VHH binders against Uncharacterized protein MJ0119. Designs and how they scored, part 16

Target 1, 224 residues: Uncharacterized protein MJ0119, of Methanocaldococcus jannaschii (q57583)
Amino acid sequence: MDSWNMKGSKMVDVNEITKYLPGFNCGACGYKRCDLFAEALLNKDVKLEDCPFLLRERFKENYEKLKEILKIKGKIKKEEKYIGVIDGYEADFLLKPLPNECSCRETLLIMDKKELKVGDYIRYRPLGCPIPHFAKIIDEYHGFYIIHVVGPSHRITGEKIEYKDVGIAIVVAFEGIVEGKVPEVGKTVKFIPKHCMMQKVHSGVVVQVEGKRVYIEGIDLKVF
Key: E = the ipSAE of ESMFold2; O = the ipSAE of ESMFold2 at other seeds; V2 = 0.75 times the mean of E and O plus 0.25 times the DockQ between their complexes.

## First folded at step 7 (VHH; framework vhh_7uia_1)

Design t5 (at its last look DockQ between E and O 0.25; V2 from the best seeds 0.00; counts 0 for: pae O 7.3 > 2, framework grips, unsure alone 60.0 < 65)
Fold by ESMFold2 at other seeds, look of step 7:
Structure t5 (fold): chain B 224 residues (1-224), chain A 121 residues (1-121)
Amino acid sequence: as target 1 above (224 residues)
Amino acid sequence: QLQLVETGGGLVKPGGSLRLSCVVSGFTFSRYYMAWVRQAPGKELEWVSSISTSGGSTYYEDSVKGRFTISTDNAKNTLYLQMSSLKPEDTAVYYCATYSDEYEFGESDYWGQGTQVTVSS
């Protein structure tokens, strides 16, 4: 129980947290047992208010005690931080779709010399990503294709959509809305596209900024 | 051939629960990261949750933390998503997806078929 971290601070035990929780093991917070919720509190994965009973007058003293206890490791609320789930790298911001669009826009250089047009559905594998993507072409410019990433929608409706398999494509640009600190033109940035299945950090150079809307080129899907 | 098949979707009222399953075939389950991803028609594709099948680490998107639980049963080669306290904004097609820790030759489809979850009164 008297374990120390490298700075000599005494660690808070899960059992000490658990004894101030309501103890109903009701699952209302999304965890089967209160000790699992206590572990999540210690790991800063949840907030005290996620237990609906701690906000009731009956448990007001417990709630205040838990606030005191959890301060041993610093403040319980999390600073705004964007960490890639699979790779663990810190990004500068999330990149969200433009309003009413289903994904960030990606600009592709497609290696296969198929005839492609706006409105076509394609299947491609981004160079540097092992996961095939399904997309709809929304625009074209001098051999580059702007796309929205979509799911394999034929499985939802039973309707067969004719995906053109274009093989490997290079993602040369992203466009979307910044959630976080808006970057300056010319800066190299790290970002997470919200549609990314693995929540992987991407990098690139900001070429245009209009409010929170940014256009990023020089994309690297392999961030050190 | 790697195949992923989702089941367990359906219509549920707000506050209800569903359990999604993803049965995986064509590889050793312990060598992959597995994820749940969702998309409503006309809306953004969203990552929901991930689990390392070899290490047991779990990850959740902020809006589902405390409500959804990802898990695996390696004996059944099955990924689960237990969804509780469902809200109308959880309405979407849910896809099971995988990413191996090795590059896989001949693997072209890392997505499941999708299963519809509808949260409506």
Scores: ipSAE 0.054, ipTM 0.548, lowest interface PAE 7.3, mean pLDDT 76
Fold by ESMFold2, look of step 7:
Structure t5 (fold): chain B 224 residues (1-224), chain A 121 residues (1-121)
Amino acid sequence: as target 1 above (224 residues)
Amino acid sequence: QLQLVETGGGLVKPGGSLRLSCVVSGFTFSRYYMAWVRQAPGKELEWVSSISTSGGSTYYEDSVKGRFTISTDNAKNTLYLQMSSLKPEDTAVYYCATYSDEYEFGESDYWGQGTQVTVSS
């Protein structure tokens, strides 16, 4: 079983390479910091000789050690890294749908004052997401609407579904099942909802946990 | 009126190849972020790949990296997904979708109608 298909055979990492680099962070190799050069060495994007200081007698032992390290055979390992695709940010976990549900639950604040009820189908654009969503309202709570993202399945089935266009809506909460380390209540977390069509890291605050089921509020797509 | 139409789906054996096309009409193609999204029966939507149509940056879901290639032909207003080394788990309806900058939706639609891909022995 994979986590984001980030399986790797390598066990040597940037820190082990960086130990033996000169550490001057001088930029002469084309990278502002030696740890960036170490990452490039692991990716085989550069050669050791691109660092001019490694060619000096002072660093001969370091150079020979680095040649040994870079020849080390990797091992197959399973990793649980969750990397957003758009900006490369690391998330703490994936958020999957509740059992037998088609998406994570989202809680929406809908600004258009149309009459809406449980069972209605809507089309909306989440504030901060460029792609319009199709959804079914599954519950209502103090003026908020809880929805499943359903996609435009009517286009395949020929089913006649009336979608109410509600424009931009604010996603105020997510609810789902954690794949990864289950967070503590009160923590700010980074997560990727499985149904996210950009695979973009979201942030929020965990307000409820039961087993692997979590409820996250304070949703923000500006993640650093 | 913005419209997206997918074609190129079908039945293929494992290890086979298909090329999906998404023809776009009714807007300036070169300004938009476009994506391929898929949905297997009874499962959630899954993002597959995306491209900046003006900048040529491409992105792929990990399970399709090295097997699928997204591309555009801006002169034909067409988005492509070249799928190789297909697996049964790639079976789904595939949609193309695009960016909306409208506050209220009009007659435009930002998703295609979908095309079925079935990978089976």
Scores: ipSAE 0.189, ipTM 0.582, lowest interface PAE 5.2, mean pLDDT 77
ESMFold2 (binder alone), look of step 7: mean pLDDT 77; pTM 0.790

Design t6 (from i03 with T31R V105E Y109S; at its last look DockQ between E and O 0.63; V2 from the best seeds 0.00; counts 0 for: pae E 5.3 > 2, framework grips, unsure alone 60.3 < 65)
Fold by ESMFold2 at other seeds, look of step 7:
Structure t6 (fold): chain B 224 residues (1-224), chain A 122 residues (1-122)
Amino acid sequence: as target 1 above (224 residues)
Amino acid sequence: QLQLVETGGGLVKPGGSLRLSCVVSGFTFSRYYMAWVRQAPGKELEWVSSISTSGGSTYYEDSVKGRFTISTDNAKNTLYLQMSSLKPEDTAVYYCATYPDLSYEFGESDYWGQGTQVTVSS
């Protein structure tokens, strides 16, 4: 249905129309069920008067409500396009941080073995990106490190914090909140993390979805 | 060695203006994308604006369109962000960043500036 695609969404759907139909499923309008008649109304294939019961006095309010609703049935919001600034590719969605987090979560495979723990600050260069990132380790999972990308605020605050330079790291996963059409598990997607300094399109495979929260693996950071 | 240095931050009242500067050394300014990014403590790191130094095209995050203007002065090797109609929500450390030419050796430079603090409060 069109309501599943953020590139073309409707404000009124079949359920809202069906709610005000008589509900007899009698076939007199040319459709076996009233929800099919509702779809036909939304598509402008039939008139309200094709339901013989809507003109009866007891359905007068339903008829008037349906006239009001159908005046807005074709309202389609402009599709949002998510275009990478530096590369010009179209992404399927933006990936936002989880609530109250400062970046999407990245999961890193760190090649240079160092003593690392949750709470450590690191400097890493993602394989496939020439730009070193600064991050805080927020979790560890069997040798992988989950991080938030941070700005290098230590350079202006004067705080004595140790940034461990871990060299090249592979970004193996992203986790965040979808702004746009939520993908299904198993789909290859293109996305732009909101924390990306250059607004570059990334790609990967969705492996978990819970509402708008997604976990994406198989990450490709593409370069010029 | 590539180096980016931001200046021009400060304290301003809502509705005020500031001009941020990023002086770049150690590379050919006309070949790179330059960006401003920002982060408040505990808030998301977010892209603000970009300019293609090779093509002169400019790009803005929706919340700053019409209020911020990105520009360059190639003779001074400097990137600017003119900020007007400032709001408390604009309070952050602002960083200058670049996406360099592939001819530069990986890992030798940060491609980030040091940051400059902008505080908008009454």
Scores: ipSAE 0.306, ipTM 0.704, lowest interface PAE 4.2, mean pLDDT 78
Fold by ESMFold2, look of step 7:
Structure t6 (fold): chain B 224 residues (1-224), chain A 122 residues (1-122)
Amino acid sequence: as target 1 above (224 residues)
Amino acid sequence: QLQLVETGGGLVKPGGSLRLSCVVSGFTFSRYYMAWVRQAPGKELEWVSSISTSGGSTYYEDSVKGRFTISTDNAKNTLYLQMSSLKPEDTAVYYCATYPDLSYEFGESDYWGQGTQVTVSS
């Protein structure tokens, strides 16, 4: 039988990984220093190939050693196409939830004068989407509400939860983890949030990048 | 008046099969797009499959391709999800959802069913 203590990520030290990285601290991988990239590798936030120098002949031995340390098997595919299901348009990347979160974060502008607080459950319809969403408010920031999209699972459990109906809300931002090529700040991007029930291509402007974590504003929905 | 009712969930051993049904009432079924979504407690909400009831096109999440089949019976206003080769990671509450394109019903409709639990475990 297998054992969980043999696979602890804390058994592999950041220093062991950093030792075999190129050490240029160049930022090409999305992290300003190689030790930050090493930490992201341990947390499974990035792939080895996100460092472009590891694929060069000079670093072949380093790359193979890092694969061994990180227990990576086979050649890792670098690129996939992401096509919106409903619209057929190509997106630049898929947007996934932050680690241990149940959806990408959405930031909502709610015009209702209703009192809302962190922990409240709401029902809203995103402007530009015909499907009402259920959400939990996880933070409040500068007059906006940050939420996780949830299913109405409490209906089946019988637990009484008041979902406050806030009507139409504007989704002003998405935050999540990029699957695909990480964009630069300031770029207009096309993306598909994993929680999107239509798997529809969204567009917006990248405002912040930290590794594969991105914050996207100026959200626009398109059909064609 | 719009109602979506899921049935067919249950406990199944790994490798087993289940057929989920979603009976729709309160609108013209053939003019809507239908989807299955799922969520385990504390896990991400995940789109599973969609069908265009007017166009007949079907779509699947990569992890379920070849194992799940979405279909409709327009005479019965029913959406199905045939699930085969089930794995423990398929354990979730499965929801039927719709997004109308041509006509809207008035009222307190939220376009979601109540959900049906699928548990894949030995």
Scores: ipSAE 0.193, ipTM 0.604, lowest interface PAE 5.3, mean pLDDT 77
ESMFold2 (binder alone), look of step 7: mean pLDDT 77; pTM 0.783

## First folded at step 8 (VHH; framework vhh_7uia_1)

Design v1 (from t4 with T98R; at its last look DockQ between E and O 0.45; V2 from the best seeds 0.00; counts 0 for: pae E 6.1 > 2, framework grips, unsure alone 58.3 < 65)
Fold by ESMFold2 at other seeds, look of step 8:
Structure v1 (fold): chain B 224 residues (1-224), chain A 125 residues (1-125)
Amino acid sequence: as target 1 above (224 residues)
Amino acid sequence: QLQLVETGGGLVKPGGSLRLSCVVSGFTFSRYYMAWVRQAPGKELEWVSSISTSGGRTYYEDSVKGRFTISTDNAKNTLYLQMSSLKPEDTAVYYCARYPDESGFSDTFGESDYWGQGTQVTVSS
């Protein structure tokens, strides 16, 4: 049986701040969504005046109420959140590399019939991502290629690595370790692969789970 | 043609500071989002920081927040990463990267690099 704290502790959360913000989700304050701005206000990373609409006569009452709320000295309960930088949407988890591996695994469908083998280095553009990637093929599975995304390390070391340009490839699966809430098989999830240079929220369907290790198919690299 | 060139890497002791620079040419700097990405030996590529030229806002990975500052000088086509309170865990090759801003597509894939050449940062006693 639980006992409630009757000391009158007053806590302020993001949702209470957000309801007094204009709610336009316009990005003018540097945050894609107003709830992200609200979180930044609670963390003292920004000022109320960074939202230009709060300075308008229309929102004068909101502004004064927010000043009152933000002066509360209550304890703020923070949750781990995984927010995409480009899109501002919340993901369910980060996807990290498997143990003793340098990258999450991606599984590629490569449209070019180029001769490829395990150990080859490739250059490709994922369909739906504007950034060319460099990768090492680590396995082959029924015509798919499993890869680790790598940086173009040859540019620093001077090492002569032959990168085969395979053009556009489709990312059909991700595999890695969940940081966050572990999903159930069959669920549609939103996630951010740690190696994503855009820190963009991806989506897919969980096909296999073992502890924190997940295999995700039906990959969509675009914002819903 | 398109180039992104990183400089400013080196060997420093823990607690030290470095400023990385990325000079860009061959595209309109003010129309692109810019980022710093790093890769440590045996580790995955890791996003470090981004700056949105359209909103002027900065974004940081949690482990560098408060220690690193990303900035731009659009007149010089230069992206900066000011790093302070450096830790051994910051040891990596740092790359400057670009990606499309809200203004749309300005390049054909396979004909231009979206990555810089990289600069090594090593933090050790």
Scores: ipSAE 0.200, ipTM 0.609, lowest interface PAE 5.5, mean pLDDT 76
Fold by ESMFold2, look of step 8:
Structure v1 (fold): chain B 224 residues (1-224), chain A 125 residues (1-125)
Amino acid sequence: as target 1 above (224 residues)
Amino acid sequence: QLQLVETGGGLVKPGGSLRLSCVVSGFTFSRYYMAWVRQAPGKELEWVSSISTSGGRTYYEDSVKGRFTISTDNAKNTLYLQMSSLKPEDTAVYYCARYPDESGFSDTFGESDYWGQGTQVTVSS
């Protein structure tokens, strides 16, 4: 049975190949199980003819079907596993910046209410993370500030950039592009923001999805 | 005062090597995870590698695995990133950073700074 990925390309996996193999698990091809041989076929490590039974008349139809199936195997991206460095937990996906943006968007609740405006540069410590961050405010919405995380470029370029130290801020939302399986609205997800310095798994609830673009609220660094 | 200072950046041709150093002072080196992060001009801030200063465990972003090696010299309070087989895509400012991996806390609003100043790496012909 045919299947399709999120990009509309036809998928080929080990199970589709294995069902057309003879299934004897005999080891004659150099692999002790036929599903291992199927994996090797997908990786181009072996040829179909390395299974001696596929060369028999009674398997001629299987052989021709497998040739047809294997012509399309390059249209499928392999599924990745995402493991947090600091905590060792598995995440559902990576979260990447929106196109042409330098980081995922974070939405901050700032505890020390300075007079802040779009375009200001700030230094803050996210509640739950001991590492201070540097950011540029890109938008404001009803007392929340939307930011891009940036490096402290003033230390290298010598530019006269004033970073306002706002102390502790709560990260209330993330927005970005999913690398991995796109979640459904309402799901609790585990994710790693690409810009995270320690590659820690975050959790939250998906509030909006548009293609691969997601908006996640209820951010928690305690992963379940 | 807590300080992190990166050195060792420069210009290299593709396939070349560089060794970045991060000298730390003013805190107990063995109680923290250390990391290298990078940012290219107009690009995303990107984690590169981490090491536990107490356990010697190392971690790498997939695109640098096998090419970069993170290490420490605890006697010198120094974090290293040995970079080999450099590619144009490795061009960035590289920062060292720290994150506690043991029981220990620091003042976020004092003179403490958990980021280095950065060092420029440029890979071009």
Scores: ipSAE 0.169, ipTM 0.584, lowest interface PAE 6.1, mean pLDDT 76
ESMFold2 (binder alone), look of step 8: mean pLDDT 75; pTM 0.773

Design v2 (from t4 with T53P E61A; at its last look DockQ between E and O 0.42; V2 from the best seeds 0.00; counts 0 for: pae E 4.9 > 2, framework grips, unsure alone 59.7 < 65)
Fold by ESMFold2, look of step 8:
Structure v2 (fold): chain B 224 residues (1-224), chain A 125 residues (1-125)
Amino acid sequence: as target 1 above (224 residues)
Amino acid sequence: QLQLVETGGGLVKPGGSLRLSCVVSGFTFSRYYMAWVRQAPGKELEWVSSISPSGGRTYYADSVKGRFTISTDNAKNTLYLQMSSLKPEDTAVYYCATYPDESGFSDTFGESDYWGQGTQVTVSS
């Protein structure tokens, strides 16, 4: 009943390891949950003995079974799960910045418009997110502004950067590089932008794909 | 008003350790997630770690798992990041930040930045 690959080698996955772990989620091994420890075992980042409970008589049989499972040589089916921190929802992929860019691109509709131009720094609150964001405008068209999210580095370095406060803005699109399975155009997707401080699952509809580069519209910052 | 102040940054050798602190005032710790984020010059803003309001759930970016530990001291309204096995790639300004859980709302809308001032960590031989 074990998983297998096309070449007949036995495959080991995280769930098979997790079921033999003690399940206390105690953190004693350096990982908050036992399934995270199971992932670390597959990645060879830790040893079985790093779980102090596996060495107890109560778990002797579990320990022996795990030793047998982990001796298996072959392709390991490692499920990449992208779980939002604040919401616990599963996303389809992470969204990373384009090459040589410091964040995913966001496209904003800014309600309280000022005289804004490419190169300006702004402070905005995304409608649907309680956290103010700092950004640099990198492009504009059709009344929208494309931005990179940045940190408020002026606070520690004393750099003289003027952040224009534009109030509430609507994030109408994201653009970036998929880490995970690349979606098809027209698909509704769930994703986590790498720059998101909340690591919250976002959703939207894919309107353009080029390799791993995607452009997503119809953005919902809170998935329900 | 919400205020977050980071301390504990500095210069450290590869393989060394530092503990960052973030003292928070202006709200009760138990109602909000706390997070560490970092950014090196010319690099992406990167989420590092979060801790739930209860302190019972901790979360780490893959790049720091097993090396960093987030914790809180509720009596002191202080968030910590214990960093060990530091690498040159950990060099960045580290910010603490806070955000409400999905079941609540913040009474500090538009008044606070939800960010600290930042503290510099430099890992160099």
Scores: ipSAE 0.245, ipTM 0.616, lowest interface PAE 4.9, mean pLDDT 77
Fold by ESMFold2 at other seeds, look of step 8:
Formats: structure tokens, C-alpha cells, sequence
Structure v2 (fold): chain B 224 residues (1-224), chain A 125 residues (1-125)
């Protein structure tokens, strides 16, 4: 049945949890019935310790069984939280690569006036980030360069990739696929590019949306 | 000069375990966030795990939570990634990386890129 055979294979229904709750329907946890509390447990809205009777010696075995059931048989993901590692801020979404691409697209303003073309490999430091990036230029647009971030694979493969050192570049746009709530055009958003090695929160303004594909400008790496 | 060297990659069957090491030299290890990132050929560069400078906070991508453990040994200036319950989808080159302080810019654009050279992990039956 639908309640028993939930897609995801590790889901636990309300009935299995309810049979190990005390069953007093006392309301002490904030829910008038224990089955409502069981639903809240599945939704990760409350914790087991919010039922004061589960903390008593009488219900120690029930409490341990419920911990086992919730740990092993049921995991409900109520919301996707995207927290930046470096700064601890919450982002609105992750930004993933476009289909079949190895990274989100970044659009760079390159300060060094080197001769650059599509297909070139570059090494740059994004203004506001201390970490050098290695990238391939995939397109050019009115003096801007669109790139994929690549790893320094030349060090393992032994293939000689000639990276042009362009120094500091300004990341003026990101493009990718939203994991999370899709934003509206014109909104200021906080996001984490999936390829960001430190999972730092970025901010910017959404200028185009097509399904889950977004183009974000006005990029800021250092402020909220 | 900052240098990061990964070791411990190899071939392992699905469900197996492997421990990666990253030895860091040239900097005070305890002042930097350390991270593992990975990339399969032609696939996305993916953040895997990070650890705070003190070692008190650890972070994991959803794809590896519960299976991988990041740790450090400050006396050996070494970062570890203990991998268990490995899946074919974990096949990639794994890099260690760091978020340097102000002194790190003296090595920017040289041989020290705040990335290691990478180590190959292959999970295949």
C-alpha cells in the first residue's frame, strides 16, 4: 500500500512510530494526540525528548526503540538547508552545472589584456577569493569570457595543458541549475555554487530564469 | 611555499573502505580550513568535505554523509578522509585544498596553488 511502500525505501509511517509512543494523548508535547506528535517526528518538526514521558524510566525501552526506528527506518527531509561552510550564512539554493557541463558557468572580466580565445585554459584568482582557479574558456561575449572551472588535472595525467596566467579576474555572473526554490527575476539571492571548494555563500541578482536554469549577475563574494 | 600532497588512492570494490591522506607543508596547518574536492573525468568538480582550523567543526556533502569522515592530525600536518561504503559513483580524482590566510598570496600563481596534485580513487566490481 501507499503508506507502507513509500518511495525512498527508508521511510517510516506514522503508525509504526505511534505504537511505541506512550499513547496518553496528553498534549504535553504541543500536540493533542500522540499520532500527531508521530507525524511531527517524521517531519523533523520536533524531537523525541519533546514528549516528557519518553524521558521517564518507565518508557526507556520505548525511547530507545523509537531512536532506532527513526534512525534506521525513517528519514524525512522537510526542507533543504544550504549553509555556507566558511561564513555560516544560509543560502537560498545550490547552483549546479548545466546538463553535461563540468561546472557552473562563470562570466569573467579579465583585467590582464592578454590575447585569449575560446578553448584556452587559464589560471585566475577571483577578486574576493584567495584560491586560484583553473578554467577553460568556453565562450566570449563583448569582452567578457565565459568559463568552466576545471581541476588541475594536468598534475595527474601528465598531459601538458598550457594555462595562461591572467591574474585577478572579476566574476560578473554565474549560470546554472537551481537545487532548491527557483527564484524570480529581479530578486537578490544567496547561493552556493556546487563547484565552490570552500562552499562559500555568494550573492547576486537574478536576471534570467528558464525552468530551473538561472543567470545571476551583480556577484558579491565578501558581504551579506 | 605551501605544498599539499595527497596519497592513499587506489582500486576498491563497492562497499569497501579507503583512507586518503594529505600532507601539508610550508604553512601553519591549524590556521586554515581544509577541504576535499573530487572530479571524475568529464564530470563536475564537487565539494566533498571540509574541516575547520580547530578541527571542531566538520562538514559533508549530502552524497557522502554517514560514509566519509574528515579529520586532521595537527602534529603531522596531515588531513585525512576516511571513506567507507564506497560506491561506483565515488570514482574520481580527489584533491585536498585549503583556504589560506594573507601569507598564502605570496605563493599564488606559482607552484603552490592551494590545491594538491590529486589521488585517483576507483570503485569498481
Amino acid sequence: as target 1 above (224 residues)
Amino acid sequence: QLQLVETGGGLVKPGGSLRLSCVVSGFTFSRYYMAWVRQAPGKELEWVSSISPSGGRTYYADSVKGRFTISTDNAKNTLYLQMSSLKPEDTAVYYCATYPDESGFSDTFGESDYWGQGTQVTVSS
Scores: ipSAE 0.409, ipTM 0.704, lowest interface PAE 3.0, mean pLDDT 79
ESMFold2 (binder alone), look of step 8: mean pLDDT 76; pTM 0.782

Design v3 (from t4 with A35S E61A; at its last look DockQ between E and O 0.29; V2 from the best seeds 0.00; counts 0 for: pae E 3.8 > 2, framework grips, unsure alone 55.3 < 65)
Fold by ESMFold2, look of step 8:
Structure v3 (fold): chain B 224 residues (1-224), chain A 125 residues (1-125)
Amino acid sequence: as target 1 above (224 residues)
Amino acid sequence: QLQLVETGGGLVKPGGSLRLSCVVSGFTFSRYYMSWVRQAPGKELEWVSSISTSGGRTYYADSVKGRFTISTDNAKNTLYLQMSSLKPEDTAVYYCATYPDESGFSDTFGESDYWGQGTQVTVSS
């Protein structure tokens, strides 16, 4: 029996969590009392590290115990929904970066071809999104460019990075790690790339799956 | 031209607070979504929070719920992010950005920049 999913109520284990918290009621985590922080932990509104005292050596055992307890309670939440922020549509999964990469990989068809090479930084507007993006070219493939989306760091660091303005580009593919249920090859999917600034639902067709790694083509940046 | 300028970043100890501001000029503020996004060097660009300027609806990433509050002053064309209970993992460059609502006006090609310049937030002992 999954007591967290009981109809009309949520699991009431605040006291079990609170038992292992430092109990200072100091407000350093943003909650005035530790039992409020415990409730927020159960709702996944905060992380354990939000209590700075749990990071101290004297609370090392408490921290590990709380990790174990919250891992078990996390398994109770089997029906997570992935809802796009701006559009309100439900997605099938989130798409995360590949290990040790700073964003999902996107594959671009660039309309206004400049002299571009791997390692270049570009400014582009994705066809179907009104917001210019900034990216680093990490590879090229049959006239397409594979990129990582980045923030416009040149505005803080000055001349450190020169972005080439390539105008409108079409996003033809995404590649990343699935958070959620891994789809089958050939399925049309709805997904939210974690780097998307508006958490907008995207769609496409899964072309390849290896474990949780997926390659998605036929990208539509607006779901109907 | 549309311009977004972030301020309010700085160095703060864990548990501290900061308020970021984003002043918008060039277009009327009333029919856009505004977002805060962040990126640490070598890390994922991460959505933080959004607000509808017309409806006042607010949205938060799970990692910041209960700690951060997004708000606007539409008369001053200013977006705010009140940050509390800051953690080392919040260290990043924070950007404001805008997105027209589904019925809003969009810049056709290349004439406006929908991103701010960024402001550095550093949380460390």
Scores: ipSAE 0.340, ipTM 0.670, lowest interface PAE 3.8, mean pLDDT 77
Fold by ESMFold2 at other seeds, look of step 8:
Structure v3 (fold): chain B 224 residues (1-224), chain A 125 residues (1-125)
Amino acid sequence: as target 1 above (224 residues)
Amino acid sequence: QLQLVETGGGLVKPGGSLRLSCVVSGFTFSRYYMSWVRQAPGKELEWVSSISTSGGRTYYADSVKGRFTISTDNAKNTLYLQMSSLKPEDTAVYYCATYPDESGFSDTFGESDYWGQGTQVTVSS
């Protein structure tokens, strides 16, 4: 079943479109792969007839099915522009948390010699951000720490939580779910993590992509 | 010593209104960027609104635009968030936080961490 919005219109995704495309990845439509063409169809950047194989007898039923699907989807597609608040630059996408997680995952390089383990709460300042952050360590990878950014909820609940002060930390990677156009591995991208309190455009290089899940390294917070 | 204290949270019915206050002591407001952020248990930390107190410009997340108004009273060193047309999805702990233009380069934290204690807003019928 396809997703629905509050107006009752059926939402479809790239996978449903790609299912009915020929799948040759031939480039004849101007896109290297059929899934890129499917994305372009959803964004109304191209017309269905730009794929020359869809007009052939073999794909007649596919063409008619796609025409019906795109008619429904095109009526509810909203223009998505992602503009950083502090810097005013346009990002390629928002980065959302993985399902059932409270923030994008960040990977930190922490130079403080304190002993840290999974489950610890830390207070740190990301290099390049003036705001101290609170985080929970959720994993460790070869001396790097993977964290969720959290609010200091202990202050209102009265729960005693020890936050280890680790000073400045460098954010070396982000991981999350793309809202927007999914990038290719190896591309330099601009993105806004949804939890970012400055709503600042970040940049980095995409290292892994699986569906809408991306892992981005080489993080840079410079204003463009 | 910079300190931030939020007040004004509570239980309210859908469609209702609340005004959150964040009283700042230790420094003058006119030099700081101020934000409201929120987080419900098990949910994402979400930026809500910001104001540049030196420039007077205001910014809002799409989820609250048209319903919430951020403002300051510089004479009282107080940041406000006027919330109206409240929805159950607005339920969260609301924090005020500041973007200091001159702090945060130290490897050590001082007495201030530039966040308030939070105030709970619950929208429930």
Scores: ipSAE 0.372, ipTM 0.693, lowest interface PAE 3.3, mean pLDDT 78
ESMFold2 (binder alone), look of step 8: mean pLDDT 74; pTM 0.762

